VHH binders against q9p7q7r1507to1629. Designs and how they scored, part 10

Target 1, 123 residues: q9p7q7r1507to1629
Amino acid sequence: SVLLAEDNIINIKVISRYLERIGVKFKVTMDGLQCVEEWKREKPNFYSLILMDLQMPVMDGYQACNEIRKYELENDYPKVPIVALSANALPHVVLSCKDSGFDSYLAKPITLQHLSLIISGIL

## First folded at step 3 (VHH)

Design u5 (framework vhh_7z1x_3)
Fold by ESMFold2-Fast, scan of step 3:
Structure u5 (fold): chain B 123 residues (1-123), chain A 120 residues (1-120)
Amino acid sequence: as target 1 above (123 residues)
Amino acid sequence: QVQLVETGGGLVQPGGSLRLSCTASGFTFSDYAMNWVRQAPGKGLEWLSGISGSGGSTSYADSVKGRFTISRDNAKNTLYLQMNSLQPDDTAVYFCARDIPEGSYSFDYWGQGTQVTVSS
């Protein structure tokens, strides 16, 4: 199952439709805090992939990723793949994602082909 | 610019009916297949129905076959969804979406949605 954290309703609609077309089950959360809480609520390995928007209210994607990585380390959980969703694919943003514990990134606008490739590489 | 505007949502009792409309502007309406999709609370998008640009071909998800009817009036740039025998599980925000000419299940423009609540 895929867990999506995204606060923009248009991006939610587009990505949700792509996930349906790819044929994976998923859940949508609308900020980083909701994402962290939903991931913690389920058993380890329930979510096989997290798609995480970098810019969200309440808790941003960097903070959410750090909280998940910290929780995994402290509770000996397997590392869930987390893919950053970024409106900006400049080198410094890509490096920030890598340094913050993300496994990969997708530049907006998200395409079906790129999302499919990432999902097939992980799931 | 391309715009899609949904209307016709509201509160309806189980077993009731509603007709949704989607008014399109900013493009040649008859050149594009159109779709209805919905999103129930806490769920992803569910594709419901599609109609070809001419209106000659329609398709439906199994969950709505026999209950929902898609149609269009190209002279009025309007897409319709007639919903009959509504069930509580039909509660969702309903969106119209323009098909990408080269693909199925691919959409480039969406309306803002109209809320349908099926409850007594």
Scores: ipSAE 0.000, ipTM 0.090, lowest interface PAE 19.5, mean pLDDT 81

Design u6 (framework vhh_7z1x_3)
Fold by ESMFold2-Fast, scan of step 3:
Formats: sequence, structure tokens, C-alpha cells
Structure u6 (fold): chain B 123 residues (1-123), chain A 121 residues (1-121)
Amino acid sequence: as target 1 above (123 residues)
Amino acid sequence: QVQLVETGGGLVQPGGSLRLSCTASGFTFSDYAMNWVRQAPGKGLEWLSGISGSGGSTSYADSVKGRFTISRDNAKNTLYLQMNSLQPDDTAVYFCARVLYSSGEYTFDYWGQGTQVTVSS
């Protein structure tokens, strides 16, 4: 299953349609805190991939990713792949792979082709 | 010492193909997303394509979608750009670049020297 954290309703609709076309099960959360709480609620490995918007209210994507990585370390959880969703004009935001905790990055607007590619590489 | 070296440029006829390579040294290649950027004569820089450190995610500028393919071989510390259906307006110096994210912004912190691609009959 895929866990999506995204606060923009139009982006949620677009990405959800793409995930339906790819044929994966998914759940939507609308901020970083909801994402962290939902991931913690389920069993380890329940979510195979997290798509994480960098800009969200309450808890942003950087904070959410950091919280998930700390929780994994403290509780011996397997490391879940987390893909950052970037609003920047350039396609990739290079977050230091050693520091940020993200596994990959997708630039907005997200396309079906790019999302399919990342999912096929992870799932 | 971080170093990026592009090769594979040259002269090609319209409709032809070229494969560019960028060999990286001095850092853990798989930890960094890599980008291809070009500069046509008398023009500014144009971003073309990017690839994540793992190679699992790629993106393309509309001007090259369907014609160019970015890929990487992390075991060889090499980034590639396969260019098909080349047009005269693809004539440019092509650069590979390492992107660094710092303090909420990204920058191209290291660039190769560039390789010249000329598309003419």
C-alpha cells in the first residue's frame, strides 16, 4: 500500500487517479502529522511507500520524514521508502541522502509516467 | 576533490542520435541526484532532465520529453543522456550537474566542463 501526504485537494485528486491507474492500494493524509500518525498506527511494512509533499500545514514533509526515521531507529522498524514531492521549478530537489531521510524526489506537477516509474522501482 | 567529466558530444545530422556520459569522482555518487543542463549559443541555461540518486525517479523538460532518456550506473559512477531525434535547435553545450539542497533551496554545486553537441546537415 502507498501512503500519500498532500494538503492540496487538486493534487490529491490528480495523484489518487494516477495511483488508481497504476493499480496500487493507497491512503491519503492531508498533513505531515496525520501521515506520521497513520504510518505508526499500522503494522511495520503495511505501507511500502510514502509519497510526501514537502509543504504542508501542522507538520511539513521534512519534519514528518525526520519523525518517521527517528521512530524507525528507536523501535527497530524496517526503513520505509519515502519520496518527496517538490514544488520547485527544477525536477529534483537534492536533499542530502544522509541527512534528509528521503529516498527519492518527484517534482510537481506530478505526472503518471514519473509516478509509475518510481513505484515500479520500489514496489 | 569533486569532479564531473562529460563526454560523447559531437556533430550529428538532424534525426540522428548521441549518447552523452558524465563520469563522477570524489563523492558518493549514489547519494546525489544528477541533472543535465544545456546552453545554446547566445542563450541562457536550460534545464533538461534530472534523476534521483537511486535512479528510481526521473523528470524531463517538455522540449525533450520522448526524445531524451536520462539514466545512471552507480557501480560505474556514470550518468547518461541518450538523445534521439536530434533537431538543429538541440545544438548547445551540455553540462552534467550535481544538485545540493541546503537551507530550503537547491543549487548546482558542481558542474562538468561541458560537451559540445552540434546538430546540422
Scores: ipSAE 0.000, ipTM 0.118, lowest interface PAE 12.9, mean pLDDT 80

Design u7 (framework vhh_7z1x_3)
Fold by ESMFold2-Fast, scan of step 3:
Structure u7 (fold): chain B 123 residues (1-123), chain A 121 residues (1-121)
Amino acid sequence: as target 1 above (123 residues)
Amino acid sequence: QVQLVETGGGLVQPGGSLRLSCTASGFTFSDYAMNWVRQAPGKGLEWLSGISGSGGSTSYADSVKGRFTISRDNAKNTLYLQMNSLQPDDTAVYFCARDIHSGGSYVFDYWGQGTQVTVSS
């Protein structure tokens, strides 16, 4: 199962349609805090991939990723792949994502081809 | 047409060195992060190393850290992997792969055909 954290309704609709076409089960959360809480609530390995928007209210994607990595270390959880969703295609954003514990990123606007490719590489 | 062509593979003795090259064409090379991936006989794909479009950032898998060095020459559209202290476990087909983005997303859209590296006496 995929866990999506994204606050923009249009992006949620687009990505959800792509995940449906790819044929994976998923859950949507609308900010970083909801994402962290949902991931913690489920057992280890319930979510095999997290798609994480970098810019969200309450808790942003950087903060959410950091909290998940901290919890994994404290509880001896396997590391879940976390893919950052970024409006910025510049190298400095990608480097920041990797420094923050992300495994990869996808540039917005997200396409079906790019999402399919990342899912086939991880799942 | 996007093309990636690897060269430089071959047979080498344990402890030896090889330098792999990947020549790119059909796109603006400096706009994309590049990666090296290998596949050992009967095993899955293993990511080894990545380099940002500018060459300013590099990353390595723990299995090759300190032994392999990734580099690129954007003027020549060429990616390199310098492999030192080669071990029998390094025997594999080595692929270069284009990242969908300049900074490295580890999502690859184009792959080379691969070049065989065999480490044995």
Scores: ipSAE 0.000, ipTM 0.114, lowest interface PAE 14.5, mean pLDDT 81

Design u8 (framework vhh_7z1x_3)
Fold by ESMFold2-Fast, scan of step 3:
Structure u8 (fold): chain B 123 residues (1-123), chain A 120 residues (1-120)
Amino acid sequence: as target 1 above (123 residues)
Amino acid sequence: QVQLVETGGGLVQPGGSLRLSCTASGFTFSDYAMNWVRQAPGKGLEWLSGISGSGGSTSYADSVKGRFTISRDNAKNTLYLQMNSLQPDDTAVYFCAKVYDSGTYTLDYWGQGTQVTVSS
């Protein structure tokens, strides 16, 4: 199962359609805090991948990723793959994502091809 | 299997030089832009330099411009970073990274990088 954190309704609709076409089960959360709480609520390995928008209200993607990585370290959880979703795809933004604990990065607009490639490489 | 292996780090005195190497395997090396990135103790990841797949274009962070030189040998699948005039603040683990230029930007690096320590 895939956990999606994204606050933009249009992006949620597009990515959800792609995940349906790829044939994976998923859950949508609309900010970083909801994403962290949903991930913590389930058992380890329930979510095999988190797709995380960098810019969200309440808790942004960087903060959410850091919180998940901290919780994994404190509780000996396996690291869940977290893929950043961002409108900015410049090298420094990609590197900032890696510094925050992200495993990968997808530039917006997200395409079915790129999402399929990431999912097949992780799942 | 895609792999990137960094070597060449070590202990060096201020003002010294080191040459880092990154050996790539499992992909067509000349098709991808390559980058050098570092992480100092207790600090975030810092992008240092990039080079196009052909080697025809290079770019540098202001902090290293004029001191570091990026290059590649596509026949040997190897990326290099020549580091001159090293300063204590250059102490960090150095990683090489592959980034896709169109659409998807994924930073791929393997291992713990190579440690560079600048100290007397």
Scores: ipSAE 0.000, ipTM 0.148, lowest interface PAE 11.6, mean pLDDT 80

Design u9 (framework vhh_7z1x_3)
Fold by ESMFold2-Fast, scan of step 3:
Parts: C-alpha cells; structure tokens; sequence
Structure u9 (fold): chain B 123 residues (1-123), chain A 122 residues (1-122)
C-alpha cells in the first residue's frame, strides 16, 4: 500500500487517479504530521512506499521524512521508500544519498509515466 | 575532475548575516542548475534554494524565503547564498549541489560539496 502526503486538493485528485490506474491501494494524508502519525499507527511494512510533498503546512516533507527515519532507527523498523514531490518551478533535486532520508523525487506536475516508473522500481 | 568547494561559514550571533560561496570546477557551470542544502545536528538534509543555469529563475523553501537569497556568477563559476536575519535553528552544515537530469526523467544531485559549518549562537 502507498501512503500519500499532499496538501493541494487538485494534486491529490490527480495522483489518486494515477494510483488507481496503476492498480495500487493507497491512503491520503494532508500534511506531514498526519503522514507520520498514519505511518506510525500501522504495523511495519504496511506501507511499501510514501509519496511525500515537500511543501506542506504544520509539518513539511523534510521534517516528516526526518521523523520517520529517526523512528525507524530507534525502533528497528525496516526503511520504507520515501519519494519527495515538489511544486518547485525550477528543475529540482533528487536526494540520491541514502543518509539524506529520501529515496527518490518527482517534480510537479506529476505524470502517470513518471509515477508508474517509480512504483514499478520499488513495488 | 568535477568539484564543488564551499566557503564562508562561521559563527554569527542571532540576527546576523553571512554570505556563503561555492566554487565549481571541472564542468561547464552555466549548463547546470545549482542548489543549497543544509543538515542540522542530528537531522536529515533540508533543501533551501535552487537557481537555474542562467540565473533567471530561483526558488526557496518556506523556512528561508525572504531571509536567504541565492545567486550565481557564471563568469567566476561561483554560487552564492546570502543569509540574513540568522536564527539559532539555522545552525547546520551547508552544502552546494549540482542538479542533473537522468535518462529515466529524474532530477538528482550528482555532485556535492564537502560542506561549510554555520553556527548561530551568542
């Protein structure tokens, strides 16, 4: 199952339709704090992938990723793949260092093609 | 050899300013978007700002918007970060990073500097 953290309703609708077309189960959360709490609520390995918007209110994607990685280390949890989503208008970065916390990155607007490639490589 | 070297870090008091520089060598600097990223003690990497190869477009994380300014001088192969109104939670190692677009359609950092320490304390 895929966990999506995204605060923009239009982006939620688009990504949700793509996930439905790809044929994966998923849950939507609307900020980084909700995402961290939802991930912690479930058992290890319940979510196989987290799609994490970088810019969200309450807790942003960087903070959420850090909280998840810290919790994994402290509780001997398996490392869940986390893919960053950015609304940045510039070509954006992919954190390619395992120590950075994110496993990959998708630039907005998200396309079905790019999302399918990420999911097929992880799931 | 492709290299990025950061300088300009140091100790400043809250409310102070610092200007970081990142000097590039071994590639055509103007062909690449460049980014600033930081890592605070005990935390992960936080992306701060990016600038296009031409310098015509910039973007900022909300945490630094209005306080930090990214710029570049392509004739000098140098990237800058002007940091104003520094606060204790800006304490971190600051890295510059080169952005690359690969054949899978993914943007990533392929070259990183070694980092420069910024400490905001009194």
Amino acid sequence: as target 1 above (123 residues)
Amino acid sequence: QVQLVETGGGLVQPGGSLRLSCTASGFTFSDYAMNWVRQAPGKGLEWLSGISGSGGSTSYADSVKGRFTISRDNAKNTLYLQMNSLQPDDTAVYFCARELYDSSGTYYFDIWGQGTQVTVSS
Scores: ipSAE 0.000, ipTM 0.123, lowest interface PAE 13.4, mean pLDDT 81

Design v1 (framework vhh_8ghr_2)
Fold by ESMFold2-Fast, scan of step 3:
Structure v1 (fold): chain B 123 residues (1-123), chain A 120 residues (1-120)
Amino acid sequence: as target 1 above (123 residues)
Amino acid sequence: EVQLVESGGGLVQPGGSLRLSCAASGFTFSSSYAIGWVRRAPGKGEELVARIDPSGGYTSYADSVKGRFTISADISKNTAYLQMNSLRVEDTAVYYCARGSTEYFGLDYWGQGTLVTVSS
């Protein structure tokens, strides 16, 4: 299943509709802290992919990704694929995503085609 | 805004050739961004077939297409190409042009795709 962290209600609706069309189970969280807590709550490998907005209140996507990676290392958990979602496609943002432990990056606006490709094997 | 527009797809006989084009706008090939070609066929998975760093000229290919496909870029035209030779029925797919960073392992912007059908 897919775990989505996104605070913008319009983006949530769009991405949720795409995930429904792709036919995957998913859960929505509205900030980085909720995402980290939900991921920790479930068994290892319950979520196969995390879609993570970079800019969220309480805990941003960079902080959430770092917390997940730290927890995986400390508890010998398998590394879950995490894809960054960003409105900003400047090279320094892409490099920051890589350095923070993200596996991939998708620029907004997200399309059904991009999301389908990531889910089916581009990670 | 960033756009990638594919063209050049069509029907071709086995053993034939096609050249796909990817016209980019909203960024320049002089930047840190690389261009890749990804294909998707019904009943098959998605595959990154070729990638180029247009600034440095470095290229990489999937094993399935090595020796048959050549990726290139024309910086002055802001256009990337995929020259496909010795086409096989198995190459039938929708081909997508995608952008990524030379220092990044993923792709961030995608075109709409162009259909390539290899059939008699």
Scores: ipSAE 0.000, ipTM 0.152, lowest interface PAE 12.9, mean pLDDT 79

Design v10 (framework vhh_8ghr_2)
Fold by ESMFold2-Fast, scan of step 3:
Structure v10 (fold): chain B 123 residues (1-123), chain A 124 residues (1-124)
Amino acid sequence: as target 1 above (123 residues)
Amino acid sequence: EVQLVESGGGLVQPGGSLRLSCAASGFTFSSSYAIGWVRRAPGKGEELVARIDPSGGYTSYADSVKGRFTISADISKNTAYLQMNSLRVEDTAVYYCARGPTYEYTFESYFDYWGQGTLVTVSS
């Protein structure tokens, strides 16, 4: 199952349609805090992939990723793949994502082809 | 040798227009590269404002510029353009032209060549 954190309703609709076409089960959360709490609520390995928008209210993607990585370390959980979703594809932002514990990066707007390739590489 | 050279920056009044050009050499727009326009104002981070796949014609824009800026490319001239309309004081920045991949799957897939930058100042 895929866990999506994204606060923009249009992006949620587009990505959700893509995930349906790819044929994976998924859940949507609308900020980083909701994403962290949903991931913690389920058992380890329930979610195989997290798609995480970098810019969200309440808790941003960097903070959410850090919180998940901290929780994994403290509770001996397996490391879940987390893919950053960003409108900003600059080297500084891309490297910042890598340093923050993300496994990969996708530039917005997300396409069906790019999402399919990421999912096939991870799942 | 890959080179990107920007031109067209300058001083403009709020509500005005400018067109930036990015002349590319050392590769052709008939190949699978994206061209991005990235801006940086003093004391602020970098912002990708527009991106185009010149061979496929696909474009994307930052929310801050949607409806005001238009990116285009002329394959025969190997030149990309950023048409900037309804300019605002907050659009004041150095604008860079950059080459990147049409998609990103890893942290190694990002803009690999950058121009020198062109200054855009929006002020009365």
Scores: ipSAE 0.000, ipTM 0.236, lowest interface PAE 10.6, mean pLDDT 82

Design v2 (framework vhh_8ghr_2)
Fold by ESMFold2-Fast, scan of step 3:
Structure v2 (fold): chain B 123 residues (1-123), chain A 120 residues (1-120)
Amino acid sequence: as target 1 above (123 residues)
Amino acid sequence: EVQLVESGGGLVQPGGSLRLSCAASGFTFSSSYAIGWVRRAPGKGEELVARIDPSGGYTSYADSVKGRFTISADISKNTAYLQMNSLRVEDTAVYYCARGSYKYFGLDYWGQGTLVTVSS
């Protein structure tokens, strides 16, 4: 299953349609806090991938990623792959994602081709 | 240095079983690496059918194979397995063993592939 954290309704609809076309099960959350809470609610390995927008209200993607990594460390959970979604592909943002515990980065606008490669495990 | 070698493919009738093996060398199984089985049927794209974190024992499966396929790993032999039961004609594909990194995400080393043909 895929867990999506994204606050923009248009982006949610686009990405959801892509995930449906790829044929994977997924759940949408509207901010970082909802994402963290949903991920914690399920057992380890229930979600195989988290797609996380960097800029969200309440809790941003950096904070959400940090909370997930901290919880994994404290509870001996396996690391879930977390892919950052960002409109800003500047080098400092990419480095910041790496330093924050993200496994990968995907620039907006998200395409079906790039998302399909991530989901298939080919990066 | 890093190599993944598949074996166990072949011809089987619908409803039959096969067990694929993936012998890894040049690295050891750990939580930093996942082992996955990816298949490709003629004229189709790749599908990740099963994944295992060998050190943690955590597994995941594509909906198309859930309940029929079982992935496992033998740490002492540095070998991963895919037990395929209740095989269907649509499972016909070349099956690849691939190493993935939870830290970096993505598959970085692939085996040569082994052909599985399910036909009457």
Scores: ipSAE 0.000, ipTM 0.121, lowest interface PAE 13.2, mean pLDDT 80

Design v3 (framework vhh_8ghr_2)
Fold by ESMFold2-Fast, scan of step 3:
Structure v3 (fold): chain B 123 residues (1-123), chain A 120 residues (1-120)
Amino acid sequence: as target 1 above (123 residues)
Amino acid sequence: EVQLVESGGGLVQPGGSLRLSCAASGFTFSSSYAIGWVRRAPGKGEELVARIDPSGGYTSYADSVKGRFTISADISKNTAYLQMNSLRVEDTAVYYCARGDSKYFGYDYWGQGTLVTVSS
C-alpha cells in the first residue's frame, strides 16, 4: 500500500490514476502533517512506500520526512521508503532531498513509466 | 566519496547514435547498487530511461526508449554505458548517471550530466 501526500488536486488525480493503473492500494493525504499522522496511526510496514510532495501547506515534505525519520529512530521502526515529488529536479535539489532523509525523488510532471519503475522496485 | 562522471554527449543528427559512459568511484558495482540513466529537457520533468543492476545483470527501460537504447555495465572497470541508437529530436536532453539502491530503485548520487542534442 502507498501513502500519497500532495496538496494539488490536479496532481492528486494524475498520480491516483497512475496508481490505479499499476494496481496498488493507496491513500491520499493533502499536507505533510496529515501524512505523518496517517503513517503513525497504522502499524509498521502497513505502508510500503510514501510519495511526498516537497511543497505543501501546514507541514512541507522536508519537515514531514524529518518527523517520520525521527519517529522511526526513536521507536526502532523499519525505515519506510519515501520518494520526494518535486517541480525542480536539478542535482542540488536531489542531493538536498537525500540529505533530508528521502530515498529517491520524482520530478513533476510525473510519468507513469517512472512511477511504475520505482513501485516495481519497492513493492 | 561517491562520484559519478559522465562522458560521450554531443550533437547528432536524427537517426544517429551516441554512447554515454558513467565512470563510478567511491563504491563498487559488486555492492548491489543499481545504476540509472535519467534525462531532463528544458521545461520538462525528468525521465528514468534505463536502469541496470550491474552485479546481477538485470535491466529495465522506459517505453519511450525500449528497443533503441541499451544499458550495460563493465564491473571490472566500474563503468556503466548507455548505447543510444535511432536517436530522435525528442531525445534531446541532459543525461545524468545516478546511483541507486537496487532494492528500492531510488537514486541518491548523481553525476554532473552530459548534454545530448539531436538536431538537423
Scores: ipSAE 0.000, ipTM 0.153, lowest interface PAE 13.8, mean pLDDT 81

Design v4 (framework vhh_8ghr_2)
Fold by ESMFold2-Fast, scan of step 3:
Structure v4 (fold): chain B 123 residues (1-123), chain A 120 residues (1-120)
Amino acid sequence: as target 1 above (123 residues)
Amino acid sequence: EVQLVESGGGLVQPGGSLRLSCAASGFTFSSSYAIGWVRRAPGKGEELVARIDPSGGYTSYADSVKGRFTISADISKNTAYLQMNSLRVEDTAVYYCARSGTTYFGMDYWGQGTLVTVSS
């Protein structure tokens, strides 16, 4: 299953409909802290992919990604694929995502085509 | 459907050369996609050895192959190539052609792989 972290209601609705069309099970969380805690609550490999908005309240996507990577390293967990979601696809933003531990980056507006390609390549 | 088909693998002596080909179908080489060569030796993890953005001519290489391998693409033939020179025993691996996007780092489609054996 997929774990989505996104705070914008419109983006949640759009991405959720795409995930339904792709035919994957998913859980929605509304900030980075909720995402980290939900992922920790489940067993390793329960979530096969995390879709992570970069800009969220409480804990942003960069902080959430770093917490997950730290927890994986400390507990010898397999590395879960994390895909950054962002309005800005400029080279420096994409590189900062790579350096922060993300496996992929999707530019907003998210399309069904691009999301489907990411999911088929990771899952 | 998206498909990547590798060819050109085989047995070669140390110091020899091989050229691998990756024929793509179901999509066109464009600024939206990059093609990479990933290898896996028995008992070892995956290594991305080379990557090309065909529309921009940008290429990157793993330190282990810099100066020996050259990646190229023929947009009109929708085919990518890996020219491997000065081959070493440690280059022995299954070589996969894989596609990625320019805005995502992971590979989304993979070929079947082609075996390269470097042995005397």
Scores: ipSAE 0.000, ipTM 0.137, lowest interface PAE 11.9, mean pLDDT 81

Design v5 (framework vhh_8ghr_2)
Fold by ESMFold2-Fast, scan of step 3:
Structure v5 (fold): chain B 123 residues (1-123), chain A 120 residues (1-120)
Amino acid sequence: as target 1 above (123 residues)
Amino acid sequence: EVQLVESGGGLVQPGGSLRLSCAASGFTFSSSYAIGWVRRAPGKGEELVARIDPSGGYTSYADSVKGRFTISADISKNTAYLQMNSLRVEDTAVYYCARGSDTYLELDYWGQGTLVTVSS
């Protein structure tokens, strides 16, 4: 199952349609804190992939990714793949994603082709 | 031609401080490049210890150096700095300044390195 963290309702609708067409089960959360709490709430390995928007209220994607990685280290959890979703395609944002513990990056607007390739490579 | 030149390495006692400098040429810090400090001790792999996006202000640190090292950049001088405080014997390494890759999430240009030795 895929866990999506995204605060923009239009982006949620678009990505949700893509996930439906790809044929994967998923859950939507609307900020980084909700995402971290949902991931912690489920059993280990329940979510096979997290799609994480970088810019969200309450807790942003960088902070959420760091919290998940910290929790994994402290509790000997397996590392869940986390893919950053960003409107900013500048190189420094991509490198900041890697530094924060993200496994990959997708530039907005997200396409079905790119999302499908990421999912088939990870799942 | 892109070049990164490190300076400021040397011998320091445990608990001491050093400041490393990285002078960049061939690109500007107001453009879309990150600067990182990578260290390598003899017989060990490389470790990214600190990173800055000068235009965006984002910084990150390895857990081994958090609270002790501070990375900064002076855009007007096109120079990045690594302030190293509370140095430990295990911080002994060659320190490299490196530029973040435009395309592939990798470091693409490296300086020649500067040796930091922490011993009594």
Scores: ipSAE 0.000, ipTM 0.143, lowest interface PAE 14.1, mean pLDDT 78

Design v6 (framework vhh_8ghr_2)
Fold by ESMFold2-Fast, scan of step 3:
Structure v6 (fold): chain B 123 residues (1-123), chain A 121 residues (1-121)
Amino acid sequence: as target 1 above (123 residues)
Amino acid sequence: EVQLVESGGGLVQPGGSLRLSCAASGFTFSSSYAIGWVRRAPGKGEELVARIDPSGGYTSYADSVKGRFTISADISKNTAYLQMNSLRVEDTAVYYCARDYGLSFEEYDYWGQGTLVTVSS
C-alpha cells in the first residue's frame, strides 16, 4: 500500500485517480502529523511507499520525513521509501529533501507517467 | 535528441586551474532540470561534485571541492561551466556533465561523453 500525505484537495483528487489507474491500494492523510501517526499505527512494511507533500499545515513534509526516519532508527524498523512532492524542482529543495531522509522527488504537477515510473522503480 | 557535450579537460599541475564546459542541446535550461558534474577516478565510484539549477541560480557542492570549484550556467548559450581552482592530485578523474529531472537523487537521465582531467606534478 501507498500512503499519501497532501493537504490540497485538488492534488489529492488527481493523485488518487492516478493511483487507482496504476492499481495500487492507498490511504490519504492531510498533514504530516496524520501521516506519521498512520504509518506508526500499521505494522512495518504495511506501507511500501509514502508520497509526501513538502508544504502542509501542522507538520510539514520535512518534519514528517525526519520523524519517520528517527522512529525507524530507534525501533529497528525497515526503511520505507519516501518520495517528496513539491511545486518546484530547484536543486536546493531537492538537496534539502535528501538531507531530511527522502529517497526521491517528484515535481508538481504530478503526471501519471512520472508517478508510474517512480512506483515501478520502488515497488 | 538530447545531448550534453563536455570540453576543457587536460593536464594541469597541482595548484593550477581548469574550466570545464557542458554544451546542452535538445532541451532548454529551466527550473525543471538541474545540471550536475559527476566524476569517476580509476578504481573509485562516481562522485557528484557540483550541481546547478540554471534558471534559479541555486548551486551545491561536494565537501571535497567546496571553496575550490564554482559551477555556473549561461542560459543564453545553454551551457554550464565548472571552474576548478587549486587543483589537487586527487581531483584526477573523468568528469561527466549530466542532466537531472528531479525524480531521483543522483539518478541522471542523460550523460555527456566525459572529459579527462589529470592533475600531476
Scores: ipSAE 0.000, ipTM 0.172, lowest interface PAE 12.0, mean pLDDT 81

Design v7 (framework vhh_8ghr_2)
Fold by ESMFold2-Fast, scan of step 3:
Structure v7 (fold): chain B 123 residues (1-123), chain A 122 residues (1-122)
Amino acid sequence: as target 1 above (123 residues)
Amino acid sequence: EVQLVESGGGLVQPGGSLRLSCAASGFTFSSSYAIGWVRRAPGKGEELVARIDPSGGYTSYADSVKGRFTISADISKNTAYLQMNSLRVEDTAVYYCARYPDDYSFEYFDYWGQGTLVTVSS
C-alpha cells in the first residue's frame, strides 16, 4: 500500500483520485511527523511506497525522509521507496532530494501518467 | 444521523484568543474518525488549518497557524476544540468542523458543520 504525506487539501484530492484510478490501497497523512509515526506503527513492508511532499508543517519532507532512513538503519529495516513531491523542479532541489535519501522525484503539478509510471516501476 | 455543531466564534481584537468547539453526535470519537477544522474567507479557497485523529492522538497544522492554534479532543464529551491564540486580521473567516470517513485514507470530508464566524478586527 501507498503512504501519502501532503498538507494541501487540493493536492490530497488530486493525488488520492489518481491513486484510486491506479487501483492501489493508500493512506493519507497531513504532515511529515504523522507520516513517520504511521510508517513506524506498521510492520516492515506494510507500506511499499511513500509519496512525500517536501513542504509541510510540523516536520517537512526532508526531515521526515531523514527520520525514516535513520530508523531503518538503527532497526535493520528494509528501505522503503520514498518519492519526493515538489513544486520546485530546479536542479538543486532534485540533487538535495537524492542526497537526503529520496529514491525519486515528481514535479508538481502531479499527473496521472507520471504517478502511474513511478508506481508501476516500484510496485 | 451524524451532526457536527460549531460554537465559540465571535469578534476579537488582533492578538486576542478564541476557543472554538465542535460537538459531534451520531458517532463516537473512540471509533477512530478524524476531525478537521477548515476555514474560508470571502474570495479565498478552503484552508485546512488543523486536523486531529482523536483515537490515535495525532495532530497537524497549516503553516499559517502553526504555533498559534492548538487542536484537541475530549472523547468523553465527543467534542473537538480549536484554541486560537495571537489572532491576526487574516484569520478572519468562517470556521467549519468536518469529519473524515471511517477509512481515513479517503481525503473527502463526509460531514460538515454549519460554520462559525470569526472576525478579527483592529
Scores: ipSAE 0.000, ipTM 0.098, lowest interface PAE 18.9, mean pLDDT 80

Design v8 (framework vhh_8ghr_2)
Fold by ESMFold2-Fast, scan of step 3:
Structure v8 (fold): chain B 123 residues (1-123), chain A 121 residues (1-121)
Amino acid sequence: as target 1 above (123 residues)
Amino acid sequence: EVQLVESGGGLVQPGGSLRLSCAASGFTFSSSYAIGWVRRAPGKGEELVARIDPSGGYTSYADSVKGRFTISADISKNTAYLQMNSLRVEDTAVYYCARGTYSFEYGMDVWGQGTLVTVSS
């Protein structure tokens, strides 16, 4: 299963349609805190991939990613792949994502082709 | 045709050096692509050892190779390089050049055929 964290309802609808067309099961959360808490509630390896918007209310994607990585380290959890969803594809943003513990990033607007490529590489 | 072609692999003694080349054809290096070197040793998973944004000059390395390997790109020649110094037996692997679609590891969409690097006495 895929876990999506995204606060924009239009982006949620677009990405959800892509995930349905790819044929993967998924759950939507609307901020970083909801994402972290949902991931913690499930057993290790329940979610095979997290798609994480960088800019969200309550807890942003950088904070959420750091919290997940800290929890994994402290509890000997396997490392879940986390893909950043970013409005900015500038090199310094990509470097910041990698330094924060993200495994990959996708630039907005997200396409079916790029999302399929990421999912094929992970799942 | 879109292709990546590796060269420069071979046999080297521990402590030695090799330079790998990755020639791209059918597309040009730009800020839209990351170029990475991914290795796979027998019985092990894939490891992204180095990545470069050819236009921005941003580079990243796996902890296992930091300080020993250097990735670079020549935009005019449409070619990326991996300079490997202070080689160890553990560096023995098939090295693949890959084009990334904004991915650090998983979103590679064009792969080379691979070049074998053997570090042995």
Scores: ipSAE 0.012, ipTM 0.175, lowest interface PAE 8.9, mean pLDDT 81

